# Miniprotein binders against q6w4x9r395to579, part 213

Target 1, 185 residues: q6w4x9r395to579
Amino acid sequence: GHCSLEGGSFVTTFDARPYRFHGTCTYILLQSPQLPEDGALMAVYDKSGVSHSETSLVAVVYLSRQDKIVISQDEVVTNNGEAKWLPYKTRNITVFRQTSTHLQMATSFGLELVVQLRPIFQAYVTVGPQFRGQTRGLCGNFNGDTTDDFTTSMGIAEGTASLFVDSWRAGNCPAALERETDPCS
Short names: E, the ipSAE of ESMFold2; O, the ipSAE of OpenDDE; V2, 0.75 times the mean of E and O plus 0.25 times the DockQ between their complexes.

## First folded at step 17 (miniprotein)

Design xk3 (at its last look DockQ between E and O 0.01; V2 from the best seeds 0.00; counts 0 for: pae O 10.4 > 1.5, placed apart)
Fold by OpenDDE base, look of step 18:
Structure xk3 (fold): chain B 185 residues (1-185), chain A 85 residues (1-85)
Amino acid sequence: as target 1 above (185 residues)
Amino acid sequence: GEVHVRIEIETDSPEQAREILERAKEIIRESGLPGVRVEVRQEGNKLIIEITGVDEDPWAYLMIRWIEWLVEILGGRVRITIEES
């Protein structure tokens, strides 16, 4: 399954459902029992301009009981608040520079992450087939059905992206907005 | 640019190779790499995967990593050669 966060506010779920939202919060991108140590992948969005429609992905965070890895647009990889040199390796996770513009987080448990740093901060998530039907978050449930991708954290299917996205907030943040904006923003 | 990737997987048995082959095919199908050509073949205990396409797609690299991971868990040895032009 492939999930992408592109264009600042565009998401494509594991089931290949595209949607857009504008929010300035940290959201749960991927949760699954297949992730060890209660692991979760999160996406951090922030304002990129003056208007509410000017939001963008600014960081990706993998958090578990064992690790906290932050990949930000500043090319800084941190674990528990400390900057780490690349390649950075933990027990099950390796973060390394894939290309001049891309970082990769490789794992031993079926999760791969590619982060494009420039010119636009974007993220690409890949999970193995063992994750089918066992994922939650902004990337959807990976069950081959796009119609139920907007399932909230409470298990309710929503019809709009904003309500869906809001349910996956990792903190207290303003409500997400669903606006039709320029695909490039 | 164009990238050519050759993945050679050595296994201990034709059965093991077959298992890896089938899983690899699944990964390839799920990856859905547009503009990328993938050829997979088994030669006894050995698998050869050849990928040709544009280097701008990060999914290609992810696919490679998945194959590496697959071999790691199922057994075997992997040699990857990447040529860019």
Scores: ipSAE 0.006, ipTM 0.213, lowest interface PAE 10.4, mean pLDDT 84
Fold by ESMFold2, look of step 18:
Structure xk3 (fold): chain B 185 residues (1-185), chain A 85 residues (1-85)
Amino acid sequence: as target 1 above (185 residues)
Amino acid sequence: GEVHVRIEIETDSPEQAREILERAKEIIRESGLPGVRVEVRQEGNKLIIEITGVDEDPWAYLMIRWIEWLVEILGGRVRITIEES
């Protein structure tokens, strides 16, 4: 399964459902019992200087009981707040520079993350087939059906991306519906 | 910042409510969130869990979402209200 975070705030789910949102917060991108130690992948969005009405990805976080690995647009990789030289390896996770512009996080549990650092900070998530039907978050539920990809954290399928995204907030932030397009003309 | 969480659960039986409660308390305990206080009210098939003293951070939100998913797997209906700061 493949999920992508591209451009301003464009997302394509594991079931190939595209959507866009306008929000500035940390969101749960992928939650699954297939990730060890209550793990989850999170995405951090902030206002973008690229477009007056857009927000963009500024960091990706892998969070579990053991690790908090942050890959941010400043190209610094941390675990539990400490900067790490690449390649960085734990028992089940390896983070390394794939190319001059791309970092990769490879794992033994079927999750792979590729982060494009330049020219635009983007992320590409790949999960193995064991994740089918066992994911939640901005990347959707991976069940082969796009009609329920906007399932909120309460298990309710929503018809709009903004309500869906807002339900996956992991912080005290303005709701996606409260964000305005740039008030300047 | 701090988070006050109210979890309202409707179930099909008092036995189901008890099972959900015990499993939810286990998630909270294993999360390692220091200083949390948990208050529980059960009225037959309905369960209300109040969690206070939780620091505002992504880990806390993730644990709340694990409880939510657990309730759904066990067949309950859940509504969560989160008051920040």
Scores: ipSAE 0.511, ipTM 0.784, lowest interface PAE 2.0, mean pLDDT 83
ESMFold2 (binder alone), alone request of step 17: mean pLDDT 79; pTM 0.764
ESMFold2 (binder alone), look of step 18: mean pLDDT 79; pTM 0.771

Design xk4 (at its last look DockQ between E and O 0.01; V2 from the best seeds 0.00; counts 0 for: pae O 6.2 > 1.5, placed apart)
Fold by ESMFold2, look of step 18:
Structure xk4 (fold): chain B 185 residues (1-185), chain A 85 residues (1-85)
Amino acid sequence: as target 1 above (185 residues)
Amino acid sequence: GEVHVRIEIETDSPEQAREILERAKEIIRESGLPGVRVEVRQEGNKLIIEITGVDEDPWIYLMARWIEWAVEILGGRVRITIEES
């Protein structure tokens, strides 16, 4: 399965359903029992450009009981808060520079992450077939296929998409009465 | 500041509620989170789980979502309320 996070907060799920949202929080992209050590993949979004109604991806985080790997738009990779030189390996994860503009996190458990650093920070998530029906988060539940028989879609109206996205936050964000993307200041 | 998560679970029977509670206890134990306070109540078919921790602890949110998913797999209905101080 393939999930993409592209400029302007555009998401295409594992079920090939596109949607767009605005938000400035950390969100769960992918949670699955197929990820070891209670692993999850998270995305961090912040305001982009001059319009506060537009947001963009600024970091991707892989978190498990063993590791917290952060790949951020400043092109620094950390694990558990410590900066790492690439290529960086753990027992089951390797992070390396795929090209001059792309980093890759390869794993032994069927997760693969490619991060485009430039010109725009974007992310591409690939999971093996064992993840089918076993995922939750912004990348969807991976429960459909591409035939016309399936009408389930997470690409419904942006107001509904915003509610869906807000339900997957994994950070301390303001209550609904305040704009979720604009914390109290 | 501090984050308070309240997870309210409705089930179809006290037996289902007990099964869900045992799974939730496993998830809480496995998370191993330092500095997190957890309170669990069962009122017949209903469970209430309250979790309190600090703002920059993404594990509180992940633990709540693991519990939510487990509840749904076991056939319960769940509502999560998050308050911050």
Scores: ipSAE 0.410, ipTM 0.724, lowest interface PAE 2.5, mean pLDDT 79
Fold by OpenDDE base, look of step 18:
Structure xk4 (fold): chain B 185 residues (1-185), chain A 85 residues (1-85)
Amino acid sequence: as target 1 above (185 residues)
Amino acid sequence: GEVHVRIEIETDSPEQAREILERAKEIIRESGLPGVRVEVRQEGNKLIIEITGVDEDPWIYLMARWIEWAVEILGGRVRITIEES
């Protein structure tokens, strides 16, 4: 399955459910027992303008007990805070430049991440079939049913994206918004 | 070198095939892969998508997987064959 973070505030789940939100926090995109070492993929959103609806993805983070790999819009790749030259390889993760505008994080455990750096910072997450029904986070549960993608971190199905998204915050942040006040955001 | 991806899709109806085809086309367009050649054939309920690209670009593999998942979501059956030359 694939999950996409596009247009600054648009998400398409593994089950191909599209939604949008505006938030300025770090959110869990993907948690799964299939990720080793308590791994999780996270997305960092920040303000990109003056309005609340002007938000954008600014970084993607893979966090595990061993690694904290950050890919930022500034094309800086760090692991545990240290800048890394590309291609960078850990035990089971490789980060490399795919194209002039794309970075890729490849793994040995069925997770692939493509990050488009320009003109818009966007991310594309791919997981193997072994992840079916075993995922949680903003990317959904990968069970082929779009109706339950908005399942919160507490296992509650929400009807709105904002409440769903808020449940996957990785820190103390303002509430996410669904309302689009700026169509250019 | 080149990568040749052959995606064979079986569906239950021509309508389903069209739906899957449109979704596949969207995925291909959204991928924006330069230098990739795509050929599509529809024969009734069956679709064949052939994608040819550069082997140095792993994006072609991801695109294939996206199509695969789209097919599955839409209730089709898919077989992917990848050949490198």
Scores: ipSAE 0.021, ipTM 0.253, lowest interface PAE 6.2, mean pLDDT 87
ESMFold2 (binder alone), alone request of step 17: mean pLDDT 77; pTM 0.737
ESMFold2 (binder alone), look of step 18: mean pLDDT 77; pTM 0.732

Design xk5
Amino acid sequence: GEVHVRIEIETDSPEQAREILERAKEIIRESGLPGVRVEVRQEGNKLIIEITGVDEDPWAYLLLRWIEWYAEILGGRVRITIEES
ESMFold2 (binder alone), alone request of step 17: mean pLDDT 73; pTM 0.693

## First folded at step 18 (miniprotein)

Design eh1 (at its last look DockQ between E and O 0.87; V2 from the best seeds 0.73)
Fold by ESMFold2, look of step 18:
Structure eh1 (fold): chain B 185 residues (1-185), chain A 82 residues (1-82)
Amino acid sequence: as target 1 above (185 residues)
Amino acid sequence: STTRLRIEFRDISEEQAKKVEEIIRFEAERAGVDVEFEYHDGRLTVEARGSPYAIEWFLYIVRLRLWWEMEGVEIYVIKVES
């Protein structure tokens, strides 16, 4: 299964459902019992233009009990906040430069991440078939049915991307609904 | 039915406890989980009550955020009762 995070906050789920959202926060992109040590893949979005409705991907984070790997446009930072020389390798994970513009995180547990650093920061997530029906987050549930890909962290299928995305915040960030309904915005 | 969760943090400063409480209050409110805190002598105890689903998600997301946002803080699950 393939999930992509492209350009102006566009996402395509593992079930090929496209959507766009506006938000400045860290979000859970993929959570699954197939990830060891309670792992999750997270995406960080920030303001990318003059309008508060323009946001873009600025970092991708893999986080578990044992690992903290932050990939941003200029650096790869691990557990202690120190930028690391690539390739970076743990028992289960290898991060390396695929090309001058792309990094790859390969794992032994069926997760692969490719990050395009330039000309714009984009991410491409691939998971093996063992993940089918067992994913949650912005990449959807990988069950072959696009109608419930907008399932929130509380297990509710929503009809709008904004409510779905808001539920996957991993930080004390204002809700997208607060910004969307502000009469001054 | 209601699940009752008791968790604890040991040997943490009052400043660390305040940060942990901020994370827990935010995630509890979003999950519909009721929480109470008690801090004394480096020990923060948290009592949480909610549906089984909400408590399981609450515990997961709190652990994840602690790993992401803090260092030197360990969570101990003391009791889970339904």
Scores: ipSAE 0.649, ipTM 0.839, lowest interface PAE 1.2, mean pLDDT 85
Fold by OpenDDE base, look of step 18:
Structure eh1 (fold): chain B 185 residues (1-185), chain A 82 residues (1-82)
Amino acid sequence: as target 1 above (185 residues)
Amino acid sequence: STTRLRIEFRDISEEQAKKVEEIIRFEAERAGVDVEFEYHDGRLTVEARGSPYAIEWFLYIVRLRLWWEMEGVEIYVIKVES
């Protein structure tokens, strides 16, 4: 499964459902029992301009009982708040520079993350087939059905992205908005 | 059905407890979980009640947020009753 966070506010789920939102919060991208130690992949969005529609991805976070790995738009990788030099390796996670503009987080448990640093901070999540039907979050449920991708954290199917996205907030943040934006923003 | 969850935070300051309460109250409301708090001498006790699914999510998200937002704060699950 491939999930992408592109253009500052666009998401494509594992099931290839595209949607957009504007929010300034931390959201759960991927939660799954296949992630060890209660792991979760999260995305941090912040304001990138004056208007509410000017939001962008500013960091990706992998959080578990063992690790708190943050990849920020400033090309800073931290674990538990401590800056790390690349390549950085934990027990089952390795973060390294893939290209001049891309970082990669590789894992031993079937999760891969590629982060494009420039010109736009974007993220690409790949999960193995063992994750099929066992994922939750903004990246959807990876079951081959796009119609149920907007399932909330409470197991409710939503028709709009806004309520769906809000359900996956990992912080006390304002509600997300669904507005038309420039796909390049 | 209703599930009851009791969790504790130990060696927590009053200031930390307030922050924890804020997080918990927010997530409890979102999950449709009723919560009660008691802080005494460095220990915060939380009683939560809701549907089994709600409690499961509630506990998960609270753990996640605490890991993310409050370094060093340990959560102890004391009792779960369904």
Scores: ipSAE 0.731, ipTM 0.886, lowest interface PAE 0.6, mean pLDDT 94
ESMFold2 (binder alone), look of step 18: mean pLDDT 89; pTM 0.888

Design eh10 (at its last look DockQ between E and O 0.89; V2 from the best seeds 0.78)
Fold by OpenDDE base, look of step 18:
Structure eh10 (fold): chain B 185 residues (1-185), chain A 82 residues (1-82)
Amino acid sequence: as target 1 above (185 residues)
Amino acid sequence: STTRLRIEFRDISEEQAKKVEEIIRFEAEKSGVDVEFEYHDGRLTVEARGSPYAIEWFLYIVKLRLWWEMEGVEIYVIKVES
């Protein structure tokens, strides 16, 4: 499964459902029992301009009981708040520079993350087949059905992205705004 | 059915407790979980009630957010009753 966070406010789920939202919060991208130590992948969005529609991804966070890895738009990688030199390796996670503009987080448990640092901070999440039907968050449920990708944290399928996205907030923040836009534009 | 959850935070300052409460209240509202708080002498006790699914998610997300937002704060699950 491939999930992408592009263009500042565009998301394409594992099931290839595209949607757009504007929010300034931390959101759960991926939560799954397949992630060890209660792990979750999160995305941090912030304002990139003066208008409410000017929002962008500013960091990606992998959080578990053992690790707190942050990849920020400033090209800083931290674990538990401590800056780390690349390549950085934990027990089952390795963060390294893939290209001059891309960082990669590789794991031993079927999660891969590629982060484009510039010109736009974007993220690409790949999960193995063992994650099929066992994922939750903004990246969807990876079950091959796009119609139920907007399933909230409480297991309710929503028709629009707004309530769906808000349900996956991992912070005390205001509701996100939904905008129907072609992510390929 | 309704599940009751009791969690505690120990050696927590009043300021920390307030932050924890804010997090918990937010997540409780999202999850449709009823919560009650008691803070006394460095201990924060939280009682939560909701559906089994709601409580399960509530506990998870609270733990996750605490890990993320409040380093050093440890949560203790005291009782889960369905």
Scores: ipSAE 0.760, ipTM 0.898, lowest interface PAE 0.7, mean pLDDT 94
Fold by ESMFold2, look of step 18:
Structure eh10 (fold): chain B 185 residues (1-185), chain A 82 residues (1-82)
Amino acid sequence: as target 1 above (185 residues)
Amino acid sequence: STTRLRIEFRDISEEQAKKVEEIIRFEAEKSGVDVEFEYHDGRLTVEARGSPYAIEWFLYIVKLRLWWEMEGVEIYVIKVES
């Protein structure tokens, strides 16, 4: 299954449902019992420029009981806050520079992440078939049905992306809906 | 049905407890979980009540946010009743 986070705050879920949102927060991108040690993949969004509600992806974070890996445009930072030279390896995870513009995180548990650093920060999430029907977060539930991909953290299928996205906030952040109503966006 | 969850944090300062409470209040509101706090002598105790699904997610997301946002704070699950 494939999930993408692309420029303009566009997301395409594991079930190929596209949506767009604008919010300044850290969000649960992918959570699954298939991730060891209570792991989750998170996405960090921030304002992307000129005086409108527009936001863009600025970092992707893998977090578990054992790991804290932050990938942003200029750095890979781990649990102790120290920037790392690549390749960075743990028992189950390798982060390496794929090209001058792309980083890759490969894992032994069926998660793969490719991050485009330039010209625009973008992320591509790939999960193995064992994840089918067992994912939660902004990448959807991976059940083959796009109509319920907007399932909130409480298990409720919503009709709007904003309510769905706001339920997956992992921070004390304002709701994204305020920025969607900006007439100048 | 309703699940009751008791968790605690030990040997934390008032400043740490304040930050933990802010995280927990936010996640409780999001999850539809009712919470009550008691801080005494370096111990913060939290009583939480909600549906089994809400409590399970609440506990998970609180743990994850503590890993992400705080240092030197460990969560202890004392009791889960449903």
Scores: ipSAE 0.724, ipTM 0.875, lowest interface PAE 0.9, mean pLDDT 86
ESMFold2 (binder alone), look of step 18: mean pLDDT 88; pTM 0.884

Design eh11 (at its last look DockQ between E and O 0.64; V2 from the best seeds 0.00; counts 0 for: pae E 6.3 > 1.5)
Fold by ESMFold2, look of step 18:
Structure eh11 (fold): chain B 185 residues (1-185), chain A 82 residues (1-82)
Amino acid sequence: as target 1 above (185 residues)
Amino acid sequence: STTRLRIEFRDISEEQAKKVEEIIRFEAEKSGVDVEFEYHDGRLTVEARGSPYAIEWFLYIVRLKLWWEMEGVEIYVIKVES
């Protein structure tokens, strides 16, 4: 399965459902029992222009009971908030620079993350077949059905991306809907 | 229809407890979980009530936020009744 986070706060779920939102918060991108040590992948969005309706991805965080890996625009890979040299390797995770503009986090548990650092910070999440039907978050539930990809953290299928995205906030931040309601932008 | 969760935080300062309460209240509201707090002598006790799904998510997201935002704070799950 493939989930993408692209410029302008565009997301495409594991079931290929595209949507856009605007929010300045950290969100649960992917959570699954297939991730060891209570792992989750999180996405950090921040204001990218003058308007609060202009937000973009600024970091991706992998967090578990054992690991904390932050990948941000400045190419610094951090564990526990400190920069790490690349390649960075743990028992299950390797982070390395794939090209001059991309880095990759490869894992032994079926998660792969590719981050484009330039010209625009973007992220691409790939999960193995063992994740099918067992994911939650902004990347959807990976069940082959796009109609319920907007399932909230409470298990409720919503009709709008804004309510769905707001339910996956992982911080004290304003709701995504507060800033952007223009469907043409 | 209702799961009851009791968790504790031990050996934390009153200032740490206030921060934990803020995080938990926010996530409880988002998750549809009712919470009550009691702080005594370095122990913060939280009683939470909600649907089984809401309680599972609530505990997961609270753990994530505490890992990310607060050092040296451990959660002890005392009781889960469904």
Scores: ipSAE 0.028, ipTM 0.460, lowest interface PAE 6.3, mean pLDDT 80
Fold by OpenDDE base, look of step 18:
Structure eh11 (fold): chain B 185 residues (1-185), chain A 82 residues (1-82)
Amino acid sequence: as target 1 above (185 residues)
Amino acid sequence: STTRLRIEFRDISEEQAKKVEEIIRFEAEKSGVDVEFEYHDGRLTVEARGSPYAIEWFLYIVRLKLWWEMEGVEIYVIKVES
């Protein structure tokens, strides 16, 4: 499964459902029992301009009982708040520079993350087939059905992205806004 | 159906309890879980009610968030009843 966070506010789920939202919070991007130590991947969005529609991804966070790895737009990688030099390796996670503009987080448990640092901070999440039907968050449920990708943390399938996205907030933040736009633009 | 969850925090200060409550209340509200709190003599008791799915997620996210936000605070699941 491939999930992408592109263009500042565009998301494509594992099931290839595209949507757009504007929010300035940390959201659960991927949670699954397949992630060890209660692991979850989170996306941090912030304002990138003066208008409410000017929001962008500013960091990706992998959080578990053992690690809190943050990859930020300023190319800083931290674990548990401490800056780490690349390549950085934990027990089952490695963060390294893939290209001059891309960082990669590789894992031993079927999760891969590629982060494009510039010109736009974007993220690409890949999970193995063992994750099928066992994922939650902004990346959807990876079950091959796009119609139920907007399943909230309550287990309710929503028709709009806003309520779906808001349900996956990790912090107390303002509600997200939905905007219908071409994700390819 | 409705699931009832009871969790406890022991040897927790009043200040810590307040922080825990804030975290839990946020998640509860977001997940459609009803929660009640009782703090007495270093013990915080939380009773939560919601759908089985909501309670499952609620417990997961609360555990994770408290793990990182509340160092030294342990969560005890006392009862789960459906």
Scores: ipSAE 0.525, ipTM 0.794, lowest interface PAE 1.1, mean pLDDT 92
ESMFold2 (binder alone), look of step 18: mean pLDDT 87; pTM 0.868

Design eh12 (at its last look DockQ between E and O 0.83; V2 from the best seeds 0.00; counts 0 for: pae E 1.6 > 1.5)
Fold by OpenDDE base, look of step 18:
Structure eh12 (fold): chain B 185 residues (1-185), chain A 82 residues (1-82)
Amino acid sequence: as target 1 above (185 residues)
Amino acid sequence: STTRLRIEFRDISEEQAKKVEEIIRFEAEKSGVDVEFEYHDGRLTVEARGSPYAIEWFLYIVRLRLWWDMEGVEIYVIKVES
C-alpha cells in the first residue's frame, strides 16, 4: 500500500483515494497492530500562510513506546527530542539520506517512509501486504475499498474529509477545513 | 455494554495533572467516553466509562498523546471492567 501526502494539503490513501484538507494539527497517518510497540506514524501540519487554507506538512513523526522519531522540514531528525546524525539506526528503524532532497525511514516491520524535503515537504508511506485491512488513520484502511477510507477513529464512516481528519487528530487543535485551493499550496 | 477503565498517574505535579486532564478530557469527548478525575498528593486518578471500543481507543490515544505531549509522565492502568 502506498499513501502520499503531497502539495501541502493533499492525501492519497493506501486505497488510492485522493482528498484534501486544511488543518494545523498533528494527525495519525497510520496506526496498525502490525506496528510494534504501539507504533503510529503521524503528520504535523502548520500554517504556511496567512489564510486558513494555507497549510502545509511540516514534519512526520513515528511514535512508539521506544521511539519518537521526528523528520522535520528543516531537515532535522530527532529521536526523543535529541538531534541525530544520519544515517541513524535504532533497533528496527533506520533513517538515512536517500537523495539530496529525500530522506528515508526504513523499518524491519514492513513500514517505509520517504520524505521529500524540498521544494515541498512531502511524505510517501509504504506498507507491506501484511498491513492490508489493518491500518487506520489518514492513510485509510488499506482494504481495497475507497468508499470506506473515511472511517473515523471510532469506526464510523464519514462522508466528508473534515470529520474524518478531525477524528485522527493527535492534539487539541482546531477543526480541519475543506476548501478548494491552489493545488500547489 | 459499558466498560470501565481506571488509570493512575503517580508522582505527578498539580500542574502536570491539569495538563493531563486537559488532554484526557479532549480525547474523552471525541471518543464518547465519560471521565472523572481525582488528584491527591501527587496522584491523579482517572475513571473512564464507555463502550468497549471507545475505551480501547481512548486508552490508546491517551497513551499516544501523553508520549507526545507529556514526556516523563507514566500512565498506569489499574483496572478494566467490562
Scores: ipSAE 0.574, ipTM 0.821, lowest interface PAE 1.0, mean pLDDT 93
Fold by ESMFold2, look of step 18:
Structure eh12 (fold): chain B 185 residues (1-185), chain A 82 residues (1-82)
Amino acid sequence: as target 1 above (185 residues)
Amino acid sequence: STTRLRIEFRDISEEQAKKVEEIIRFEAEKSGVDVEFEYHDGRLTVEARGSPYAIEWFLYIVRLRLWWDMEGVEIYVIKVES
């Protein structure tokens, strides 16, 4: 399964459902029992222009009981908060530079992340078939059915991306729709 | 059906407890979980009530946010009753 986070806050789910949202927060991108130690991928979005509706991806985070890996344009961070030289390796995870512009996180548990650092910060998530029907978050549920990809953290299928995305916030931040009504954001 | 969850934080300051309460209130509202707090002598106790699904997600996301947002704070699950 493939999920992408591209410029302009565009997302394509594991079931190939595209959507766009406008928010400045950290969001649960992917959570699954297939990720060890209660792991999750998170996506960090921030303002990218003068309008509050101009937001973009600025970091991707893998977080578990044992790992705290932050990939932003300038750094990779581990559980102790220190920047690490690449390649960075644990028993199950390797983060390395593919090219001058791309980083890759490869894992033994069927998750692969490719991050484009420039010219635009973008991310591409690949999961193995063992994840089918076992994912939650902005990348959808990977069940082959696009009609319920907008399932919220309360387990409710929504018809709008905004309600779906707001439910997956992992921070005390305003809802994306609330930010759209703020003329000064 | 309703699940009841009791969790506890030990040896935390009043300032840390305030931050933990802010996280928990936010996640409880999002998850449809009712919460009550009691703090004394460095111990914060939280009683949470909700559906089994809501409590499972609530506990998961609270732990995840504490790993991300707070140093030196450990969560203890005391009781889970259906």
Scores: ipSAE 0.556, ipTM 0.809, lowest interface PAE 1.6, mean pLDDT 85
ESMFold2 (binder alone), look of step 18: mean pLDDT 88; pTM 0.873

